# VHH binders against RNA 2',3'-cyclic phosphodiesterase, part 1

Scores and structures below are computed, not measured.

Target 1, 188 residues: RNA 2',3'-cyclic phosphodiesterase, of Aquifex aeolicus (o66967)
Amino acid sequence: MKVVRAFVGFFTSKSINEVAERIKKEVDLKIMGKWVEPQNVHMTLQFLGDITEAQAIEVIKNLQEISKKNIPFRIKYKGLGVFPDVKRPRVLWIGVSEGANKLTNLAKEVARLNAKKGIIPKNSKNFVPHVTICRIKSYDRKTLNELLRKYRTVEFGEDEVNKIALISSTLTSVGPIYTVVEEFYLGG
Below, numbering starts at 1 at the first letter of every chain, in headers, positions and changes, except where a header shows other numbers; Kabat numbers aren't used for antibody chains.
F, E and O stand for the ipSAE by ESMFold2-Fast, ESMFold2 and OpenDDE, each averaged over both directions (binder to target, target to binder). V2 = 0.75 x the mean of E and O + 0.25 x the DockQ between their complexes.
[cut] marks letters that were taken out.
Atom coordinates printed by the task and the answers are left out, and those that the model quotes come from them; centres of patches stay.

## First folded at step 1 (VHH)

Design b01 (framework vhh_nb_b201)
Fold by ESMFold2-Fast, scan of step 1:
Structure b01 (fold): chain B 188 residues (1-188), chain A 118 residues (1-118)
Amino acid sequence: as target 1 above (188 residues)
Amino acid sequence: QVQLQESGGGLVQAGGSLRLSCAASGFTFSDYAMGWYRQAPGKEREFVATISSGGSTYYADSVKGRFTISRDNAKNTVYLQMNSLKPEDTAVYYCAADLEWGYEYDYWGQGTQVTVSS
């Protein structure tokens, strides 16, 4: 059967999209990997994995319902972190301070409605609001630790969360290609 | 498109050794971290070991000193060398590729059964 690899989320504003390139330059080859291109910077509310066309239709219906029940809100980007942890860092990300609770509630609502339709990702994790800036290939441990400490309380920018989308992901040798399947504005 | 194929599982006596292999295709293998997980009957899937694209390794406390993860980028293969096997190591072992870790999901293989008799 035909499936698409998809997630629910939104693309970030210009204010945050250039952060990956600035940090890449600052670490001067001491952290190497796949640095996220400006057009690919985004927030994921729920990763769905491989879903069928029928499941995609149900997700779209759920996102439309959610968009009518939630109004736009502000978030602030603050701090750097890594997944899964500093002992085996694979992903470097920007955190969320102001608005994190509203973002978490929105993500939980998405997951709850999708679960009611039997759309339950097999490897789901607890939601942590974050924006990925680098998939780490190699790193200098001292440089990474100093970077995380230096930026722990630094604010990178702000966004208004005013829409949510179902986005498909196609992995290529040069990185992922994202396609918006459908998007809905919050408050209508 | 993305495919992971495990092999090397089987039945072994306590104290014995097995070497698992995972052949990967459909992505630029050398750019991504690879890992091994396991799931015993009636238990949650648990982490075993990971290796970064740069070769750094990390192990679960239960397998440290006994298991070794390695990779061969020319062959698009990740390995798990399991020594001093215990009955508690009995599980289906899964290979995982960290292609979209920022989305909190890995690609998984179909798994290979390891049974350790006492």
Scores: ipSAE 0.014, ipTM 0.268, lowest interface PAE 7.4, mean pLDDT 84

Design b02 (framework vhh_nb_b201)
Fold by ESMFold2-Fast, scan of step 1:
Structure b02 (fold): chain B 188 residues (1-188), chain A 121 residues (1-121)
Amino acid sequence: as target 1 above (188 residues)
Amino acid sequence: QVQLQESGGGLVQAGGSLRLSCAASGSIFSIYDMGWYRQAPGKEREFVATITSGGSTYYADSVKGRFTISRDNAKNTVYLQMNSLKPEDTAVYYCAARFYDESGYPEYDYWGQGTQVTVSS
């Protein structure tokens, strides 16, 4: 059976895409790992894991219906955080302040409709709006704590959420290749 | 953190089989993608197989149909069943783990020390 690793989301604008490079330079090797390349910066609304072609078709239908019932909205990127927690940090991310509730509601709509078709996340059940900037391999704890404190209330940029997409991820030796399978503009 | 310990390597004749095991400790095993990589003398470390936290499997073209990766979350263990072994499968085999997230990066966060597999002609 053919499957594809996929998520529902959208790619971020140029204003936020270069933040990973800037933070990487600031920490000067005291946080090391896979820093997200500008073209790969994105917001995930629902990680689907591996889905079949039949499941992809159902997701596409759901996204089309959602796009007709939701209008574009603004979000502001603010703050840094880590997953799963500061004691075992593996993912460094940028948070959302303004528009976080609208993103959460949109993500809940996506998850609800997909669940009706038997399509549920393979991993996380909790939605936290975030943009990943680094997959951490090693870190200096003091530097990480100071970085998180310094940027807790810093704004990094803004976007208009005007479309949602089903995006596939192909693992390669040089990093992930993301392909837009189908996308829909909010407001129809 | 995750600590990984491989076992099950050894010497085997071409056409034979081996099962590698990798025991994980130190964190919640079920949230990690688990993988196997190998490195032959004078070559780069290469991908062999991965199993996601959700159970999906992916294989290098050179091992498809011969190798099977599986996991037992209750035992915190990942396995690599290697059938129809060839001399070119000779390598040190490494177990790897990465925190599961949506990014799908090929990089692994934790690596075992490796176990030697030697396939004689």
Scores: ipSAE 0.017, ipTM 0.264, lowest interface PAE 6.2, mean pLDDT 84

Design b03 (framework vhh_nb_b201)
Fold by ESMFold2-Fast, scan of step 1:
Structure b03 (fold): chain B 188 residues (1-188), chain A 119 residues (1-119)
Amino acid sequence: as target 1 above (188 residues)
Amino acid sequence: QVQLQESGGGLVQAGGSLRLSCAASGRTFSEYAMGWYRQAPGKEREFVATIYSGGSTYYADSVKGRFTISRDNAKNTVYLQMNSLKPEDTAVYYCAAGPDYWEDSYDYWGQGTQVTVSS
């Protein structure tokens, strides 16, 4: 069967979508890499990797079930962090303060139902709610450390989590093209 | 950034075994999910197997029980052990690397290694 590269998540609102561009300008080439474009800013609940079209149908059924059992909730974006750690920074991200536990529970529910259908969680590490703003290729250590300290407790905005989607990713030389395969509103 | 180089392909009789290797260079290998894909003559590339950074594996139904994917982070290498090979397994096999804690668009691909299974 043909496969599609996919993840479960949602796109963030305008309140957060421009943060990557602002931080990129602030660090002025002292942190270089792939900065996330405003239209591509998102929260991932589960990265699926390459799945078959039959598996995509099963994920869609699971998301519909989840959407009926969960109601909308608010999250607040706060702080910057890096994965895996400051000694080997690969990903610069915005954290979640208020609502982090609800996002974690939602992500666990997604992973549990998908696992029942033989769709193994792509991310084997503990779920950490985050919004990626840069995939780091090179960095000035002092600049990165000062950036993380400066923004540790800064609030970047807020969202209402009111839908979840299966999103496909088409990989191109200039970045991903994301397509919403199907989305479901929470509260039904 | 990441360069992937496959090896271990060749000609083998039906029922035989081959072990493919994919060596990664340049970046931190242990953070990556690693996968194997194949392309048979006249067909599109299809998924074969993946191993996530934490060691969890997933296989295409056509190879489940016959192929085993594994990794050696100290050697920056991923392996595909192929047992009970069938003529329909004939293909160019590609390894791929991608991040497994984000849905990033960047996949690194090797140049492929030919596997031919004779009847």
Scores: ipSAE 0.016, ipTM 0.268, lowest interface PAE 6.4, mean pLDDT 83

Design b04 (framework vhh_nb_b201)
Fold by ESMFold2-Fast, scan of step 1:
Structure b04 (fold): chain B 188 residues (1-188), chain A 120 residues (1-120)
Amino acid sequence: as target 1 above (188 residues)
Amino acid sequence: QVQLQESGGGLVQAGGSLRLSCAASGFTFDDYAMGWYRQAPGKEREFVATISSGGNTYYADSVKGRFTISRDNAKNTVYLQMNSLKPEDTAVYYCAKEWYDLSTGEFDYWGQGTQVTVSS
């Protein structure tokens, strides 16, 4: 069966796309890992995993319906956090302050409509809006704690959420290649 | 292109042991966490164990103390040693490569699975 690995989301603006590079330079090798390249910075609303072409068509129909019922809204990127926690940090991310509730509601609508068509990602967790900037392999604890404290209430920028997309992922030896399968403007 | 190939499943009696292997290719193995999930008929896919790129391990409460996950970076292989098997461990076991980690429930790629059957 022909399948595509996919998620629903959108790519972020140029300002926020460069935050990973700036923080990487600031920590000067004290936090090491895979830092997200500017072209790959994105917000995920729902990870789908491997889906068939028939399922992709259903997701596209659902995103089109959702886009007609939702209007553009602003979000502000604020704060740094880690998953799962500061004792075992694996992912360094930028949070969302203003607009987080609207983003969460949008993600819930995507999941709800996809579930009606039997498209239910296995082992999905509660939605937490975030933009990943580094997958951490090693870190200096003092540097990480100082970084999280320094940026706890700092705003990194803002974005208008004005479209949603079905995005495919092809993993290569040098990292993921993302391709927009289809996208829809909110309110259009 | 990412590929994950599981092996080592089979039929065992309760109290027995099995060792599952997952051979990985098409990505920089050392850079990603690897995991094991399982799915019994009529049930959702359940987390079993994960191992980080740095070697830190995490287990589901149901398998803690009985199963051990490990990796061999030179062989691009992740293992699951299963001891003191119970009939409720019967499932198809899937190897997975991380997208993020378990906090988001996201794993990037899955293998085809290997059947484990524990008789009572």
Scores: ipSAE 0.000, ipTM 0.160, lowest interface PAE 11.3, mean pLDDT 83

Design b05 (framework vhh_nb_b201)
Fold by ESMFold2-Fast, scan of step 1:
Structure b05 (fold): chain B 188 residues (1-188), chain A 123 residues (1-123)
Amino acid sequence: as target 1 above (188 residues)
Amino acid sequence: QVQLQESGGGLVQAGGSLRLSCAASGFTFSSYEMGWYRQAPGKEREFVATINSGGSTYYADSVKGRFTISRDNAKNTVYLQMNSLKPEDTAVYYCATDYGLEFYYDSEDYDYWGQGTQVTVSS
């Protein structure tokens, strides 16, 4: 059976697409891992994992319905954080200040409609709006703590959330390739 | 249930070679990054190497040119070929996967580690 690794989300604008590269240079090998390339910077509303073609069709129908019921809104990117926590940091991310509640409501709507069709990822807990900039493999604790403190209240940019997409992920020898399967403009 | 089982460790003289294996089960192996880490006595766990599904690799500077990570998706196995071993390479070596590292992260599903395999390099 053909399956594809997929998520629901959108790609971010140039205002923050280069933040990962800038911070990578700033930490100068003191935080090492997979830094997100500018073309791959995105916001995830729901990670789906491996889904079948039939499941993808249902997700697309749900996203079309959601896009008709939601209008575009602004978000502000602010602050840095880590998942799961500073004791065991594995993902470095940019947070959302203004518009976080609207993103959370949108993500809940996506998850709710997908669940009604039996599409329930096993680890789809506690939505936190974020943009991943590095998947951490090794780090200097002092550098990481100083980085998080330095950027705690720093604004990185703004976006208008005006579309949502089903995006597939294909891993290649040169890194992940994200492909838009289908996208819908909000307010349609 | 994710399972990672390392093997191939042992005692070897400086300048020698060892090949570590990690057999994985309980997840879609071919879709996830695999890696090797090590922990020497009195030190924190250190990154050694990673390999993604497509075969792209990344190495710690301390092992670059001496160690080679590879994977066999048909066998759900990742390998670490260790050449020109030094006493400083003595450590417990752990296999790891980023299975469960998702955008809706939960600490319980974050990062899976094997039990480890001891590598001792004598002078």
Scores: ipSAE 0.013, ipTM 0.290, lowest interface PAE 7.7, mean pLDDT 84

Design b06 (framework vhh_nb_b201)
Fold by ESMFold2-Fast, scan of step 1:
Structure b06 (fold): chain B 188 residues (1-188), chain A 117 residues (1-117)
Amino acid sequence: as target 1 above (188 residues)
Amino acid sequence: QVQLQESGGGLVQAGGSLRLSCAASGSTFSDNAMGWYRQAPGKEREFVATITSGGRTYYADSVKGRFTISRDNAKNTVYLQMNSLKPEDTAVYYCAAWEDLYYFDYWGQGTQVTVSS
């Protein structure tokens, strides 16, 4: 049985794609890890894990249905945060201020329809809209705390969420390679 | 968080075989993609093989047909079966894991493989 590692989401615009590189330079080796390359910057609405081709077909049908029932909306990227928390920071991310509730509702709709077809997410509780910029391997605590404080209320850019996609992920030595399997434009 | 521990390295004659094991702890192993990388003295760390949570495999061209990656989710272990070993396969072999929920790479400490000519 052929399977693919997949998620539902979208790629971000140029306004945000270079933020990871700028912050990496600013912290100057005080936060080290895998910094997300501009072409890989994205928003995940639901991580699916490994799915079969039959499951991928059902997800595609669900995304097509969702795209017909939702219209484009604006989001603003604001603030930095970490997962799971500042005591054990593993992921550095950019948050969403304006449009966060609409993203959360969209993610819930995706998860609901996929669950109806028996496609159960690996972990989808407490959805937090975010864009990952670094998978942290080591860090200087003072630098991290100062970075989070400095950028707490900083706006990094904006996007119009006008499409949703099923995206496949292949792990390689140079990081993940993402491929759009199918995408749908929001239009009503 | 995932912790990785490699074993099975050692000395072997050219044409011989070794099986490396990587034991994982700290997260749900079955949800992670797992891989093997290697680093020879004076060289960059290079990709060897990866296996997804669903069992799909990928190999570097230099090892295709000779190495096989597999996983045992019940034992939280990933394996690298290395056949037809060559002196140029001599390296420290590292186990790696990708935690999809948070998009992390985890690395083991490495295990030395030395292939004598």
Scores: ipSAE 0.012, ipTM 0.212, lowest interface PAE 8.8, mean pLDDT 83

Design b07 (framework vhh_nb_b201)
Fold by ESMFold2-Fast, scan of step 1:
Structure b07 (fold): chain B 188 residues (1-188), chain A 120 residues (1-120)
Amino acid sequence: as target 1 above (188 residues)
Amino acid sequence: QVQLQESGGGLVQAGGSLRLSCAASGFTVSSNYMGWYRQAPGKEREFVATIYSGGDTYYADSVKGRFTISRDNAKNTVYLQMNSLKPEDTAVYYCARDIFEGYSDAFDYWGQGTQVTVSS
């Protein structure tokens, strides 16, 4: 059966898209891994994993319904963090301050409608709005701790969340290739 | 073509040992974050152990001191040595090239996993 690896989300603005490259240069090999290319910087509202074409069609219908019921809103990017935690850091990310609650509500609505169609993510952890900038493969602990402290309250920029998309992810040796399957403007 | 193939599972008595293998093709394990995860029937998939590209390792508290993750770069294979096995270690064990895609954990699984059953 034909399946596609997919997530629901949107691509971020140019001010945020350059952050991964700037931080990568600053840490100078003391944090190594897969640094997110500017064109691939995104916000994930729900990771779906491998889905069938029939499931993709249902997700698209749900996103269209959600887009009619939600209006555009502003978000502000602030701070750096790691997942799952600082003792075993796997992902370095940029946080959201202003607009985090609206993002969380949007993500919950996406998950609720998809669950009604039997489309449920493998992980049922609480949603935390974030933009991934590095998938960490090795790190200097002191450098990481200093980086997180330095950027804890730093503002990186802002976006208007005005659309949501179903995005496919194709993994390659040089990183993921993301393709917008379908997108919908909020308020339309 | 990227592939992960697990092996080494089986039935073992409590207190016994097993060594799981994960043979990788289409990419180099020494350049990637590699991990072992497990899933018992009716439960969410849980983290067991990881090895970073630089060689650092980390373990779940439940297995720390009993399990050891390692790799053989020449064989492009990752191992999980499991000692002092307990009935609660019973699960399907998955090897992953770990890619975080959401707000918790995600991983690529390209094999079928290997069943470990620990009898009391």
Scores: ipSAE 0.015, ipTM 0.287, lowest interface PAE 6.4, mean pLDDT 84

Design b08 (framework vhh_nb_b201)
Fold by ESMFold2-Fast, scan of step 1:
Structure b08 (fold): chain B 188 residues (1-188), chain A 122 residues (1-122)
Amino acid sequence: as target 1 above (188 residues)
Amino acid sequence: QVQLQESGGGLVQAGGSLRLSCAASGRIFSDYVMGWYRQAPGKEREFVATISTGGSTYYADSVKGRFTISRDNAKNTVYLQMNSLKPEDTAVYYCAADQFYEPWGTYEYDYWGQGTQVTVSS
């Protein structure tokens, strides 16, 4: 049976989509890795891993239900951080300040409804809202530390969270290729 | 913990073929994007090929049409079939395991093998 690697989330607006490219230019090759292209900048509400077509149909039904029960809300993008930590930085990300609690509640609702259908990702963890801008392969430690310090309290932009989608991903050496399977507007 | 062990390297003449294997020990091999990278003497490590969890493949331009990456999840092994080898393919070949799009706190670090030497003589 065919499976697809998928996640629930949404693509960010033009206000934030070019931040990865701007920071990549600023660090001038001193942080290298898979930098997220502007069209691929997104928020993940739940990573699903490999799912079957039958599971995808169930997720779509759940997202439709969720979209009817939730209204659009504002979020602000603020600060840079790394996962898991500065000693072993693997992912460079933009944080969420205003609206983080609403985003977390939305992610929790997605996970709850999917779990009711037996769709539970391996190694599930508590949701932390973030937008990935680089998957780090090599870095100059001084440059990374200076970057994190410089941007700790900087606001990068804002979005209205007004839709949620099931998105499939094809992973390549140069980055992901995303396809929207289905999307739903909040309040619809 | 994931450990990667490469095998299948060696000496081959130009135009020849070689198959590399990478055996992974660990519980979630099927959840990893697997890749091959290489490092020639005096150069930085460069990308060769990747294969996603669903079997989609991507290749460096220099190896397209000559190399094939594949995986066997039942054996926790990824393969690199190298055909029409050229002297410029001479390098230490490294297997890598990558996880993408994991929730925070379940993110696994990239894993690298020790490498296997491939030497292509003219």
Scores: ipSAE 0.015, ipTM 0.224, lowest interface PAE 7.4, mean pLDDT 82

Design b09 (framework vhh_nb_b201)
Fold by ESMFold2-Fast, scan of step 1:
Structure b09 (fold): chain B 188 residues (1-188), chain A 122 residues (1-122)
Amino acid sequence: as target 1 above (188 residues)
Amino acid sequence: QVQLQESGGGLVQAGGSLRLSCAASGFTFSTYDMGWYRQAPGKEREFVATITTGGSTYYADSVKGRFTISRDNAKNTVYLQMNSLKPEDTAVYYCAVDEYSYWGSEEDFDYWGQGTQVTVSS
């Protein structure tokens, strides 16, 4: 049975896509890992893992239904954080301030409809709206702590959430290749 | 179903060496980054080493220069060569599919093995 690794989400605007490169230069090798290339910066609403073609078809139907019931909305990007925590930082991310509740509601709708079709992640975590900028492999603790403190209240920009997509991920030696399987405009 | 089976742990004296192995099945091994983590009693699980699909390696500062991670894609196996072992290296060592290999997995679950105990006596 053929499977694809997939998630539901959308790609961010050009202004936000450049943040990872700017911060990478600022930390000057004191935080190393897989820094997200500008074309790959995205918001994930639900990670699906490996899904079958039949499951992909059901997700597509669900996203089409959701797109008809939701209208576009604005979000503001603010602050830096890490997952799972500062003691064991693995993912460096940009947070969402304004519009976080609307993103959370959208993500819950996606998860609810997918669950009706038996498409449920094996490990369910509380949804936290975020944009990943680095998968951390090594870091200087002082540099990381200073970076998080410096950017805690900094606004990085704004986006209009106007579409949702099923996106497949293929890993290469130079990073992931994301392919939009299908996308739908909100209010369509 | 992803399955990871660690082996090679045991009791060694300080200054000794061990080689851990992790046999993987249920996924296309060559397309995933693989890692080693460890957990000592009363402490959180910590990163030890990772090897990318392209062969790049990254190490925790505490093990850099002493440990070497490698992989054999033909055998679906990742290895951790541990030299100059110290009592503070005593922990259960876990093999993991590093989900950083597929960036669509936003803090999804990591695939972990059962672990193998390493005990270093003084």
Scores: ipSAE 0.013, ipTM 0.286, lowest interface PAE 7.7, mean pLDDT 83

Design b10 (framework vhh_nb_b201)
Fold by ESMFold2-Fast, scan of step 1:
Structure b10 (fold): chain B 188 residues (1-188), chain A 122 residues (1-122)
Amino acid sequence: as target 1 above (188 residues)
Amino acid sequence: QVQLQESGGGLVQAGGSLRLSCAASGSIFEINAMGWYRQAPGKEREFVATISSGGTTYYADSVKGRFTISRDNAKNTVYLQMNSLKPEDTAVYYCAATEPYGFLDWDEYDYWGQGTQVTVSS
């Protein structure tokens, strides 16, 4: 049985793809880690982990069904946050303001249909719409707190969510290579 | 912050056995699950096995029944016992570890070792 590492999601627009590099320059080594490269910036609706070819086929069928029942909608990217929290920040991310509820409902529908086919990822945390920009390895606490405060209400850009995809990940020495396995336009 | 070091690789004849070890050092409080991946020349990196901090294990179908993953939490070390080795098991074997909260992103494994070569002759 061949397995593929995969997630359901979509790639973000150019306006958002450069934010990681801009913030990295602003913090000037006071937040260090793996900053997400522009071509890899994405929104994850459900991380699947390692799945079989049979499971991938079921996910594809579910995404096709979901795409027929959902129409395109706008989202606005706003604010910065961290996971799990500011006491032990590991992931720096961009939040979603306008359209967050529609995005959450879409993610829940993906998870529900996949669960009906026995495709249930080990991580069952509540869905929070976000775009990762840095995996933090070291940080200056004052700089991080000031950064989060400064950008709390700042809008970074917007997207029309008009498609959803099953995306595979191949690990390399320089980072992940993402490949679209199949994608579906909402409303079609 | 966390470093992973593999050992135990080498050359073995088909039907033989090897035991790989992976020792974690540094900020070991950051480690939740540990596992093994492998990559053969010209191929993509392939999942082999994983073990949670609580001892739950998962295996790729290609190794199920032949390989056993185990963990010593006190030593922050994971082991891969490889029995009934086949030439197609020839690969660089990588140790990987996740943080307690895990990520919903593709890079769920936060830390990777440098790899250890396993060569199985016919």
Scores: ipSAE 0.013, ipTM 0.269, lowest interface PAE 8.1, mean pLDDT 83

